Miniprotein binders against a7ua95r516to809. Designs and how they scored, part 2

Target 1, 294 residues: a7ua95r516to809
Amino acid sequence: ASLSLLSISDLVPDLQFIFFWMSNAIEILYFIQQKSPAYMQTIELMDDKAGSKESLLSATISANEEAMTILEEVIMYTFQQCVYYITKTLYVVLPGLLDCNPFGTEPSSEQCRRAAGVCVCAVCVMPEAVRRVVSVFQTTSDLLQQYQVHSEIQSQMFAYLFFFTNVSLFNQLIDKGPARGWFQRSRVLQIQASVKILLDWAKGAGHNHLAQKFFAKFCSTVTILASPPQQLSQMSWKALCAEHPSLKPVQLHRILTQYQLMAELGPLPIWQPSSEDEAYIYRTVDLLESFENH

## First folded at step 2 (miniprotein)

Design q9b
Amino acid sequence: DELEKKAKELAEKAEKLAEEALRTGDKELLLEAIKLMAEALKLLAEVARRHPEEAAKLALEIATRVVELAVKAAIETGDDELLKEAAELAKEVAKIAEEVAKS
ESMFold2 (binder alone), alone request of step 2: mean pLDDT 74; pTM 0.690

Design s4d
Amino acid sequence: DPEEIIKKIEKLLELARSGDPEKIREAAKRLIELAKKGNEEAVRALAELIAELVRRGLPEAEEIFRELIRIAREEGDEVAKKVLEEVEKILREQ
ESMFold2 (binder alone), alone request of step 2: mean pLDDT 76; pTM 0.738

Design s5
Amino acid sequence: SPEEIEKIVEELIKRGDYEGAAKYLVEELKKRGLSEEEIIRIVLEVAKRLGDPEFAKRLLEELAKQGLISEEEAKRLIEEL
ESMFold2 (binder alone), alone request of step 2: mean pLDDT 79; pTM 0.705

Design s5b
Amino acid sequence: SPEEIEKIVEELIKRGDYEGAAKYLVEELKKRNLPEEEIIRIVLEVAKRLGDPEFAKRLLEELAKQGVSEEEAKRLIEEL
ESMFold2 (binder alone), alone request of step 2: mean pLDDT 70; pTM 0.607

## First folded at step 3 (miniprotein)

Design A1
Fold by ESMFold2-Fast, scan of step 3:
Structure A1 (fold): chain B 294 residues (1-294), chain A 95 residues (1-95)
Amino acid sequence: as target 1 above (294 residues)
Amino acid sequence: SLRKRALELILKAAELLIKVLELIREAEEKGAPEEVIELLREALELALKAIELAMEALEALERGDPETARELLEKAKELLDEAEELIKEAERLLE
């Protein structure tokens, strides 16, 4: 059964079960890895007799390799199940991030300080749409900590969740952005502020490096779209490619073309692609990102 | 919950594999008779087969075939129960 329509709270019991089994499988794998060399050493130190010591050593090696392979498959399966349920929940809530206004007042997330007779408040508040996305990440973090899942697996989990989030947001913005008005400057600034809240959460959670790595494409896209026309028009195609290496030529060209239309910069493209990139600019099959991690 | 049953069987089988490795070491240190090694070897084979069947059951569940999954899990449980009895007998002979 599909859990894509459920909130993250509704998934907690199922996720607790899967994380519990994943954690146990990891611990068993670690135990075998630590203990198996000692068992093999014990066998190796036995009297050198043909047909006994070698047979037992061979059987132990085979058993150890099979047990490790099977436990790795169990870990992979449970990891994939966690990712499957969490990303299905993310897919439902992520589009809301592109439509919300973080500059609006939200009582539950506002910070305010009064100093020198002036009220100083946070520029951005956490909208409900952003809070829903953060809740998915926070619940995942809490469960990984609760079941003491190894830090390497935790890093792999958030690497994939950030990868998925980046691809989902990028594809939504590129595919539906023109029709939804998301390329309008005011909307782009709202999107930029919302993404900053997610990135700030990731930094606070100890995942800053992963967030910077896996959000690069969406961040580049939003940065270009948020740039003032005077600044952007002064940059060459080569300079833009160099500043935004995460974007494919066809993706960069589409973003710049849409920017010109929304900013009303004139009838002709200001930016000239390199001769090497011209062949790839019109390959629409490469426009949207794949959810496959390569 | 067939998924829960499959995962429980896989973990139980993995625990039995670890115990077999420990008992093999103990048997060699004590100079146990060949009979004990044979019991442990058979228990190892059964536990590995049980994991294989339980994993096949998870694959059957993913493709929407719960009846095949039930049959595979029943076989897996039967093999694990047999492996556990062989381990108990090996432990008895090592005392």
Scores: ipSAE 0.014, ipTM 0.405, lowest interface PAE 6.7, mean pLDDT 76

Design A2
Fold by ESMFold2-Fast, scan of step 3:
Structure A2 (fold): chain B 294 residues (1-294), chain A 95 residues (1-95)
Amino acid sequence: as target 1 above (294 residues)
Amino acid sequence: SLRKRAEELIIKALELLFKVAELILEAEEKGAPEEVIELLLEALELAIKAIELAAEALEALERGDPETARELLEKAKELLDEAEELIKEAERLLE
């Protein structure tokens, strides 16, 4: 029913072509790497006295180097193309994750409780916005499996997609959150539930380690915002920085400031940085994350 | 000689493999149709098989089995001829 889903579906044929090219280039590169030593040994075993053996060795080395270079370029180019199209699609659908309600109405809650005998309630009421994001990841996974892309490349693909998703969600929440009310407790709990569905998908797909690594910043942010006031009030600024190493000091300061502005969370001690802490916080002015970083 | 023939086929196969790699890059840039992809993949598989057969032929010659080597080289040549024809068709479709 979603225009975003139709757009993703429209890209599948193009992505199939690109994955097809990439998979075959990887396989050929692997073949050359595996067979090259055997070919060189075979040539060395030739008893040709003339320059024929020497010429064949030189020609084989040159041909292998040229083929390897071109195949590496093809692999890199097709990988970048896949990343470009997939992340372009993700960028369109990701903001919906921050603005959807996975808990639904009272009838949906009753339906979810009945289903809870077999499955988790949050899965039963997966919002369309969350389903769109999961669909992009699932389609990517399906294509990588269909074209038998090496597991190393699959891991690199999802590492980048999780990195992109984390940066996109974090930047949207920090930049747009105050204006859109996303820092309100009820909204934070909805965001937490939605991201849990995404992380559960990643775990089921065999990418739990990558998800834990690359979603650390966004997960830390949501965890802080969902924390009870008592828990946060018992930690020093230095301890909070140590507990959330994925967050830059300026980012952590912004998050705590937003936390203190929430009406539902009650009073908290004012988080006042020392003169030294303040200098450190304001030295690191880059609040938003870069898509170029790693 | 059979050894010289094996060397020629290995060189030709590597040249075709390089050519296919170039055409894959070109096809990706141009958004080529599925038919081009299928032709290039077939050509790649045939070139790879031809290299393997030629290498096996050289091993057969070392163990003193020239008849097996002859059969392997003849099959390798047939595969390379087929690969070359597929590459030619892919180039025509890319024009």
Scores: ipSAE 0.005, ipTM 0.273, lowest interface PAE 10.0, mean pLDDT 74

Design A3
Fold by ESMFold2-Fast, scan of step 3:
Structure A3 (fold): chain B 294 residues (1-294), chain A 95 residues (1-95)
Amino acid sequence: as target 1 above (294 residues)
Amino acid sequence: SLRKRAAELIYKALELLLKVMELIREAEEKGAPEEVIELLKEAAELAFKAIELALEALEALERGDPETARELLEKAKELLDEAEELIKEAERLLE
């Protein structure tokens, strides 16, 4: 499987090897850390030629530190490769989340069954576009569990994947949203429902804290856009900034401008930027998020 | 002597792993055939196995069994030689 195939299932064999290498490198690092005290004790029990004992101790510490440095490089490289393959797949499937309709229900033999004369069916079916995104996260979780990767590394990986997803979705919505009609109220409500399905998956997988932290910007954006006009018009710029601290002034200004256009509100600005923020609402270089700076 | 030999084998195996990672990146950049990546993956697996055997040899030395340690290190060396051969074949295919 290669990146050119796009599907997460096509990448599984390649990912399995990289996860295997990472897991083994972590195991070896742990083994070296655990064995160091035993060897140091052996040196301490040696006959005391002062120079001989010190020399052997110094050499052992040096060798262990060099081995640990190389192992840390292997772990970092394999981690970066996993992230690269997974995020490349995510990048292809994420825009679909902004166009899908989660309010429809499609019956499936898997979801509908009859028991004791009562029909029990899943009322809501996950849209195919959302299923593709969830499948990437689920496959990643399954591989991390299969190769028994430590929870700390698992948390770091999902932190980065959620960070990437947030930046990708936010940038797509802000940059392409007006042309794609994504700021229309009906589309925003569909996006909100789709994002909720994704966040519910993260909660079920034990990553609620990470999801809340790293999706803050996109969630704030969708929350503002989904607000009723009567409710939102009663909030000041200062109140909106306080409720949505993840948004930069230029980002909040762009969101509110789009909201005003789509809700067909009057031409007078309802939300006046604070004097302090006024200088920053036109910083176009800060509009889109960077994948390098969080 | 055997303890030093085990450390040298572990270091050599780690060095080969870093080279494999670099070559996989190069193979993907060049759009190399899947066979090249498969050779590199096999080389990495052999290098990890060699480290495992060298660590077992260190445990054998701790319990006072140098003959078992020598056998394990000999097998680790054979696996590293095989890994190095696979890496050279992959490098040749990348030219």
Scores: ipSAE 0.014, ipTM 0.423, lowest interface PAE 6.7, mean pLDDT 77

Design A4
Fold by ESMFold2-Fast, scan of step 3:
Structure A4 (fold): chain B 294 residues (1-294), chain A 95 residues (1-95)
Amino acid sequence: as target 1 above (294 residues)
Amino acid sequence: SLRLRAIELILKAVELLRKVEELIREAEEKGAPEEVIELLKEALELARKAIELAWEALEALRRGDPETARELLEKAKELLDEAEELIKEAERLLE
């Protein structure tokens, strides 16, 4: 079966088992950490005949350290498996977010008449592509809540998912954007609206801080591209670098070059990079972001 | 399924390690003979070996070798069952 047929709902049974075992490992680890001091105190207070107390204490410390190490490995393994399956699903659905229109279209005349003859210019609806992405995040959140996974692990999971989403969307836009027409202002405004839906979801889910941190690069890119020509043309290269510190010079230059072409601001660049930044503008190896998933 | 079996075995073995620690404490409180302590130490070593084999099974699965993984998990299960029997014997002697 094609990757386009892969759905997060198809992975739920497998993910449920992995989340179940991860949750169990976390609970056992927490129990050992909480009980260990009380247990050590109990051993210390016991009557010691023939030096057995020292051996018992040593054996308990060793066994607890070993158990904690094994549980941490299990937690890490199951965490990595969850991330792998979830990001594999995201990889399939994310490109659609760049190609959808959340503003909708005017309803047909039949639909307009069903609305009691009221003329409607446009309807804003969540596109199916955006809904698929939100569904992946929501299903992940639901599973973490269902299995009562510790809040720190939940934060790490969403940090990674937002990181992956940011890198994927940024790379798709920069690499494929020119050929797909995604740098046209009307398309950029559609992308901005779609991204806002994702960010609003993250805020509602209690992950606003993580979303702000890990979506910074893609958000900066979309913000620049959506800026009116009058506003953007009045900003210097230095001012844009200061406003968008998440963007590398080569990335900012590529974005501004595409903006200049789409806005028909003429053949001469309005934004002049600093002499130091000029050395890095043509380094294509630094253009796209890395998917470091370790 | 094999991945899940390996994780189940590891968690069960960790729980047995914790149970043995509790039994060693009880043995000390009751002034149990050295024979009981030796049974519990033997159970600890079997549980540790079971965890090692189950983890090796996960590595075998990562390498695309499910047959080796299945064999390792069967051996791990046998060691874990033996550890459980030693623990039960220690509990009988402590009663």
Scores: ipSAE 0.007, ipTM 0.332, lowest interface PAE 8.7, mean pLDDT 76

Design A5
Fold by ESMFold2-Fast, scan of step 3:
Structure A5 (fold): chain B 294 residues (1-294), chain A 95 residues (1-95)
Amino acid sequence: as target 1 above (294 residues)
Amino acid sequence: SLRKRAEELIRKAIELLLKVVELIFEAREKGAPREVIELLIEALELAAKAIELAREALEALERGDPETARELLEKAKELLDEAEELIKEAERLLE
């Protein structure tokens, strides 16, 4: 599909149309939900002549249920379409986060800082790859605000986008990390800094709680990989499992074995799974995450 | 009567909104000319406006102003009728 080559800016007109109708459908649904009880109460207070009141009440209930069903289907459809287009764009830009260097200084970025009257040592800059991901989130936020989509739906949208981002980054790091050198300490620190930029954006946008919840697995992974050898070697398997409950035993085991290899640890304590966890690790095939799990 | 008319107008407008949304996606899949999509978008705007007017009519009834409610519902019906004509034209062009 050529959609994988499109920027978020190319999708804005289509997304504007979808968000426009999602917003209107939500508003109409809330209107019906709010007013329907009042209409039913008004009908019940009317004089009942030859059963006309009961017939009218039944017809009103039926009409309202049908209208609400149609609106719910429209909201569901438009929400699914937004998620489809936005996550398809995210999927293309997310791998860049694992290869970029946010510790680099660019002449333009340093020039801007100096123009603001500040001249400091090398600082983290937003790499182009990180900017592309942030742009997708920011454009989504802007469209939701522009069309005044209810905060509950906004929360559901970002919950799914963060979930999708977490799964995508985690799977790529675990599956392709060793071959691409992503587990080397210098690269892990770069990844950690890039992730912090995303988390800082989420906090600024009012989605800190959602980001903490849905990025837990990838954040745990990066935290472990970024830990100094002297600190990590003092932790038992049980302590690591307790501190990183979002990681499955097989995932934690893979991360720790890669850590030992990349950090060239030797002969430091071995993180041995408990007998229970060892049985689980060797009996399960669930190393990578599914995009269908929440 | 006026409350029943408002509810029925809202229901019909919602049915038209759903139909227009489906027709727009069908038009895009078929590669229909932009003018077909523009007709459908105009129909969406008219149906949405009809719902807004019907809502205002219900609010007027709650305030004890049935004359304003009647005028708003008449305008809502006119917009809805216009939306139906645009939908029919778009369907004709999609054939």
Scores: ipSAE 0.005, ipTM 0.226, lowest interface PAE 10.4, mean pLDDT 76

Design A6
Fold by ESMFold2-Fast, scan of step 3:
Parts: C-alpha cells; sequence; structure tokens
Structure A6 (fold): chain B 294 residues (1-294), chain A 95 residues (1-95)
C-alpha cells in the first residue's frame, strides 16, 4: 500500500478493538482493587471457625492475585499494541514537520468556504505535515476518551508518544539537519513555529507537564539554533549547559559546532567544555537518542 | 535584542493561531453565531500577518537594516495585540 495514502484514520478500526480490550481490562482491575479491601474486611468480621475463615481468606487472596496478574498482562499487551501502531504512524509523518512552513500562503477563501466553512479554513492554515502529526495525537485522545480509559493510563500513553516524537525529531535534526539545511535561520524559525503548534495542542489537551518534560531535548536544540550567533558566542560553556540541562555534552557540543559553521560566524573561539565534560564531548556513541524508554 | 523580540513575536503568533483554531472548533460545536466566527477569522488573519512581518524583520536584520526591522516588529506587535483582543471578545461570547 502507498505510504502517501497512510493516515491514522486507516488504523482507527484496529485501534478501537484494542482500546476496547484495554479499557475493559483496566475497569475490571480497578473494580477488584477498590472492592477487595471491603470484601476482606467483611470476611475478617465473620465468626472465626477454625479453617473456615482462614480458608476463605486464602482462597480469595489467591484468586485476586491471579486475576490481577492476568488483567495486568492484558493491559500491558494492549497498551504495547496501541503504542506500536500509533508510533508506526508517527514515524511516517514526523519527518515532514522539519521540512514545512507553518506561516506559508494563506488558504484559498473559496476552497475554505466551499469545502466545510471555517473549520476547513483553520485546518488549511496548519501545514499538512503538522496537521497529520496533530491528527495522530488528537485521534489517540479521542479514542482514550471514547473508551473511558483511566487518566493514569492516558498520561502514560502520551508520555510515551511525546518521548517517541522527541527522539525521532531530535535524531533527524542532529543526524540529517546540516545536510538538509535545517540549521539555516529561516528553517529553524519554521521548525520552532511547528513545534509550538504541537506544544500548544498538548497544553490544550491537558498534557502540558508531559510535553515540557519529554520535548525538553528537542526544544533546547531548536532554542539554541534560533538564538543569535552573537549571544551564543558570549555565553560560557557552563552557562549553556545550565540553560540546556537536557542535552548531553556531546549533543550540545555538536549543535554549537554545526551552528557555528552554518551561521558563518568566522574565526571565533570554540566553546570550551568544563573539565567534567571534556571526556564526554567526543562520545559519538551518545550523540543520537535511543528509542528504548527505560 | 531585535532578534530575540522577533522570535518572541513569532512564538506568540503561533500560540494565538492554535488558540483561534480551538475556539473555531468550539464555536462550531456550540452552534455559535456567525459574528463569533467572523471575530475569530479576523484574529486568524491578523496573527498570520504578524508572523510574516516578524519573519521579514529577521530578514532585514540579516541585511543589516535594524531600523526597518524595528518598524516591522512594532507593526507585528500591534497586530498581535489586536488579535488577542478579538480572541478575548470571542471567548466572552462563547461563555
Amino acid sequence: as target 1 above (294 residues)
Amino acid sequence: SLRKRARELIWKAAELLMKVRELIREAEEKGAPEEVIELLEEALELALKAAELAYEALEALERGDPETARELLEKAKELLDEAEELIKEAERLLE
């Protein structure tokens, strides 16, 4: 099947089935957890006939432990399946976010009015690439709401999706950015605006804390690249590290070195790493982020 | 810094653009009067124009023309302030 035809909407029927199973398993788990203490108290208040009360408590504990283990396995499996399909879709759409202009041409007034009114005009303002990414997050949110998935699981889902998005965008920008021209001033501003659209969506959806936590590395990178070259040249290595604690020494050093080359800063002093960081600025094995969330 | 100011205005424009999109969706869902949608459409246009002006200001700074950049940023700020007021009026009418 053509990847250009792939969208999150194509996965909705499969995702609905998986979310249905996950939601039911979570509800049963919470029901057991909530009712178990009250039921155990009821058993404890019964007559203490040797063997009867102890046997019932032992059997109930064993049954509850087995049921909870099975439900936890079902929840984990369905959660992993949701994450797999959603991140597979994100992987296809995310690269476009680094190569689009969110402040492009105004939408055609005729196209907006004919198609679906003001909602189509609002969508047209957002670049297709950004819209596709936001649609994945919004569809995920809609499915979580439709199947009444508990807030803690919703938070874990978006934590993972934001983690995946951050790693994907950061690695693309660091590995391919200079060759693709993504370190150029005009492109950085476009990337910054596109990222702001994602962050604002997350804030509106109630996930601002998660977005701030998991997008920190990519946001730090974009902030450095958007900073005036003169300002960066006046900052010490320690000051830069303090402003961007999410970046590893090798990552920060690589960003600054590439930015210096792309911005044609001329023969300026390179940023001198701290004594603690000297050994780490050349650890190329640590340059790109891992997709494994430990 | 004029470059710092331009970046701040571009981020502000992006923020307002997202907020207008959310409010348009809310207005459609609530069946709000056309007047509310018109306010939001005007705010959208102002925020887009402000972003373009802030972008042009950065181009002017690269050409070594900080006076033109300052004028463009002042106009961008005015447009964003107008957009924000229209958004507040639309919010008031929606609740």
Scores: ipSAE 0.000, ipTM 0.156, lowest interface PAE 18.9, mean pLDDT 75

Design A7
Fold by ESMFold2-Fast, scan of step 3:
Structure A7 (fold): chain B 294 residues (1-294), chain A 95 residues (1-95)
Amino acid sequence: as target 1 above (294 residues)
Amino acid sequence: SLRKRAMELIAKAIELLAKVIELIAEAEEKGAPEEVIELLLEALELALKAIELALEALEALERGDPETARELLEKAKELLDEAEELIKEAERLLE
């Protein structure tokens, strides 16, 4: 039952309810906000004469204020629930993205199998693992558009989803990557190609700026791992930090240490911060943590 | 599940809120009797209270208290049923 719940399509009915609540709550909130000035003006006119119907207008204004408070809570709750269920689905499908081969063929497709025999680049389709991730984002976009959710809220939702995806992929790669062979150059290039498919989707969906911002850390990590050891060995610690501003110095140090340990090439220089660089690393940790916690 | 039930009740309450707001605008446009507006304001209050109770039920579920959640959801449903009847009466009077 848990396996079937991993598909975004299984969540669509529940997500449709949540998006319906959110969209309608936003519309009602907007309607009340637009009518509030008119009711305020009417109350001011009633004060001039102290009519018998004053209590009804006062009750209406009070009801509108209560409605706005409750609707704001509903909007916040439904937004958080959407993010929760969508990220829960992403968490399950994201590891597959790190373990697939976009340059090869998937056994599930006859077309993909033929492509491998003739010209992989010309007829190769998106790997199923990548397609599952893209489907989560596409379904989210479709639901936001179906219920005509304001663009600002759409942007905020994708900011959260991209942030989650970036953190999840980064943690998976760093913690499990060495043991699973993901640090091997051929595997890193496959990961890079798979991530490019996600970034291309985001660009097509109008979220390029958000994708560039929130995927920066994972993209920098993959770029480092795809870099030839010769090029990395020529760079000073300070130059490496400057090339990868999205990575905390301590994260960059961990990546380089793991890369050196996994490399099957001859002796590599050890990328170590100098005493001065160590002071720089520790001094910047608190600052960078503050920015990530927002 | 109780979570799904809470979510369904909130969805229904939002639907009734939208209906009430539309009917209030219609009643004001037509110059309807105060009785109609009073029915709609009562329905609005009941629907808002139902949402509040359903949100409290979701909080109770997060705390691991499904017993309290069930009681809150039962009350929310009762309030929504009352709101629906008031809306129907208001619609009848606006014909």
Scores: ipSAE 0.013, ipTM 0.431, lowest interface PAE 7.6, mean pLDDT 74

Design A8
Fold by ESMFold2-Fast, scan of step 3:
Structure A8 (fold): chain B 294 residues (1-294), chain A 95 residues (1-95)
Amino acid sequence: as target 1 above (294 residues)
Amino acid sequence: SLRKRAEELIFKASELLYKVLELIEEAEEKGAPEEVIELLYEALELAMKAIELAEEALEALERGDPETARELLEKAKELLDEAEELIKEAERLLE
């Protein structure tokens, strides 16, 4: 019941306060960094008759260091709180992205098209589930802009959000996908189209490099599931691993195994690695066992 | 106080959530085995579920249903303990 009320809009007032405090702490930190050299120079120029200049410099350095440490802790805490609340909202809305149809007409999209007197309405074309995810990213971007948060912090924020989104979508697709029918080719193509909307948003927002980096695993997984089973079975294990470097060998093997079991095109020949490919798979297993001994 | 327990649980789960995100990034950069990354992904899911249940417990308390709140908090603690154990195992494997 409480989660049915959870949306990014519900969190905006709280997020505004957290971003406000984070922005203020960042501003004070940079102010101290900028002014410290000038103040130190002022002390340096003072007459030192009894060694008081050395004591004053030492005391100023200590006070400045302490203030910077406290501000850095405040920035880290507020950053962590923002990430927490935003990722919590993402966690609730992300499963919907895997269940929506960007090619179909939803009730609101259909109504928008009729009311506008055009065949396609840009605002109503995006599925509601995808719109909810985009709204989380857009609201985050708007708040970062409103409070003039430095670009480095903005990049760090979106790196975490994209990383979380990738992890969440990947886990949901692999763990729940077979049971929910998400491995069906038509559903995979719908998922691919929905993800493209997110990637296009990221590109427009200036975060294309981060999106490409942090969505790589999920994108590779969707690409494999969208591939014809017959084409996949023709590739060697080494070639498959080379084509999908963002996936670990054991992740790729798991995806292919589940895909073979869930394929909608009827019975498929069991994908068989060559003897050399088998050695590669076994080597990977041995590495996992080696790590367990640590 | 059940409310204090719920708030403490949310705090602990939030700390673990942030820690898991950092560990996943570290594991990916170091080229850690898939099993380590899977442990961290599972810990992430468990921490999120623990937060969800603790917040439902707070809602139950506001409705005057402390029995339901207690049950939800017990389940949330179980999930959080599981997440912490997975994180410890992942940290051991990352040494």
Scores: ipSAE 0.000, ipTM 0.352, lowest interface PAE 12.4, mean pLDDT 74

Design B1
Fold by ESMFold2-Fast, scan of step 3:
Structure B1 (fold): chain B 294 residues (1-294), chain A 95 residues (1-95)
Amino acid sequence: as target 1 above (294 residues)
Amino acid sequence: SLRKRAEELIRKAQELLEKVEELIREAEEKGAPEEVIELLKLALLLAQAAIILARLALEALERGDPETARELLELAKRLLDIAELLIKEAERLLE
């Protein structure tokens, strides 16, 4: 172990450097966990000495416990820095996903190119905006694999990234969607197709369970908005709540209101909130999601 | 100054690393028990970890987060203190 290997005069924050330090901290923690029994045995085999063998054993146990605690904190801090830089990059590229058209320049099918509503080849061509988001996820995956970061930590990383993406996309769609025309049926179908590309990437990367869990709110929103008029008109408020439990009453009410405004539905029954939910459909403080977990 | 504290911790940690490397060489030359050499290797790793924490503290200061820097430096100091205790014990066993 060379001093030059760990003595970095310039700590330039970039993802590769932070992952390098996180990986090193994990390896050091693992080494201490593996060597702790040997240190205890070394002390236990010593004769009584001038000092107490029991005192030396106690000191060694205490030292190993403190070292492990400190290294766990280092891993947490480097993890948080990685999350910070990755989510900062995601925040910049995510809005483009809501404006892109995955059907626009597809050459493979005349069917797909002409009719967004009928196109089953939505994932045949990846728009630049979607590619930028996927590139952030792929780069993260590549770095975690390059530095052999334990699968549990990889899962925690993608859980948070999917959580962040879900909140960002949901908030942008709900808050800015009406002004940007994003609730128009053709635009919703484009959004749905773009999101499917992200979900397909997650499945391919082995993160299908995390994607299903953490994208639930945005997926529910897009699913409702993309529903055919015949299907949605047959759903009661209670049925929609049961099918989309991730949505709060105020959120579901806003989504259904936008659906009514943008879709040419003809005569439709008004979706009335249940008596229990009626008080909550006016809680504007609950409309947008927080980036704070719990 | 937190920046001076971080730089001092890095300097002290680097001095400990040089001392531990010398002690490992001495232990090898004298045919010391492998267990003593393992204690010194643990001290080496803890000193290296302290440098990592101090460098992260400098980064936090650059980002305008002195509270995080203070916490990281406190952890770095504790890590160095543990390393010093292990080095002293290894020196005792080498006598």
Scores: ipSAE 0.016, ipTM 0.362, lowest interface PAE 6.1, mean pLDDT 75

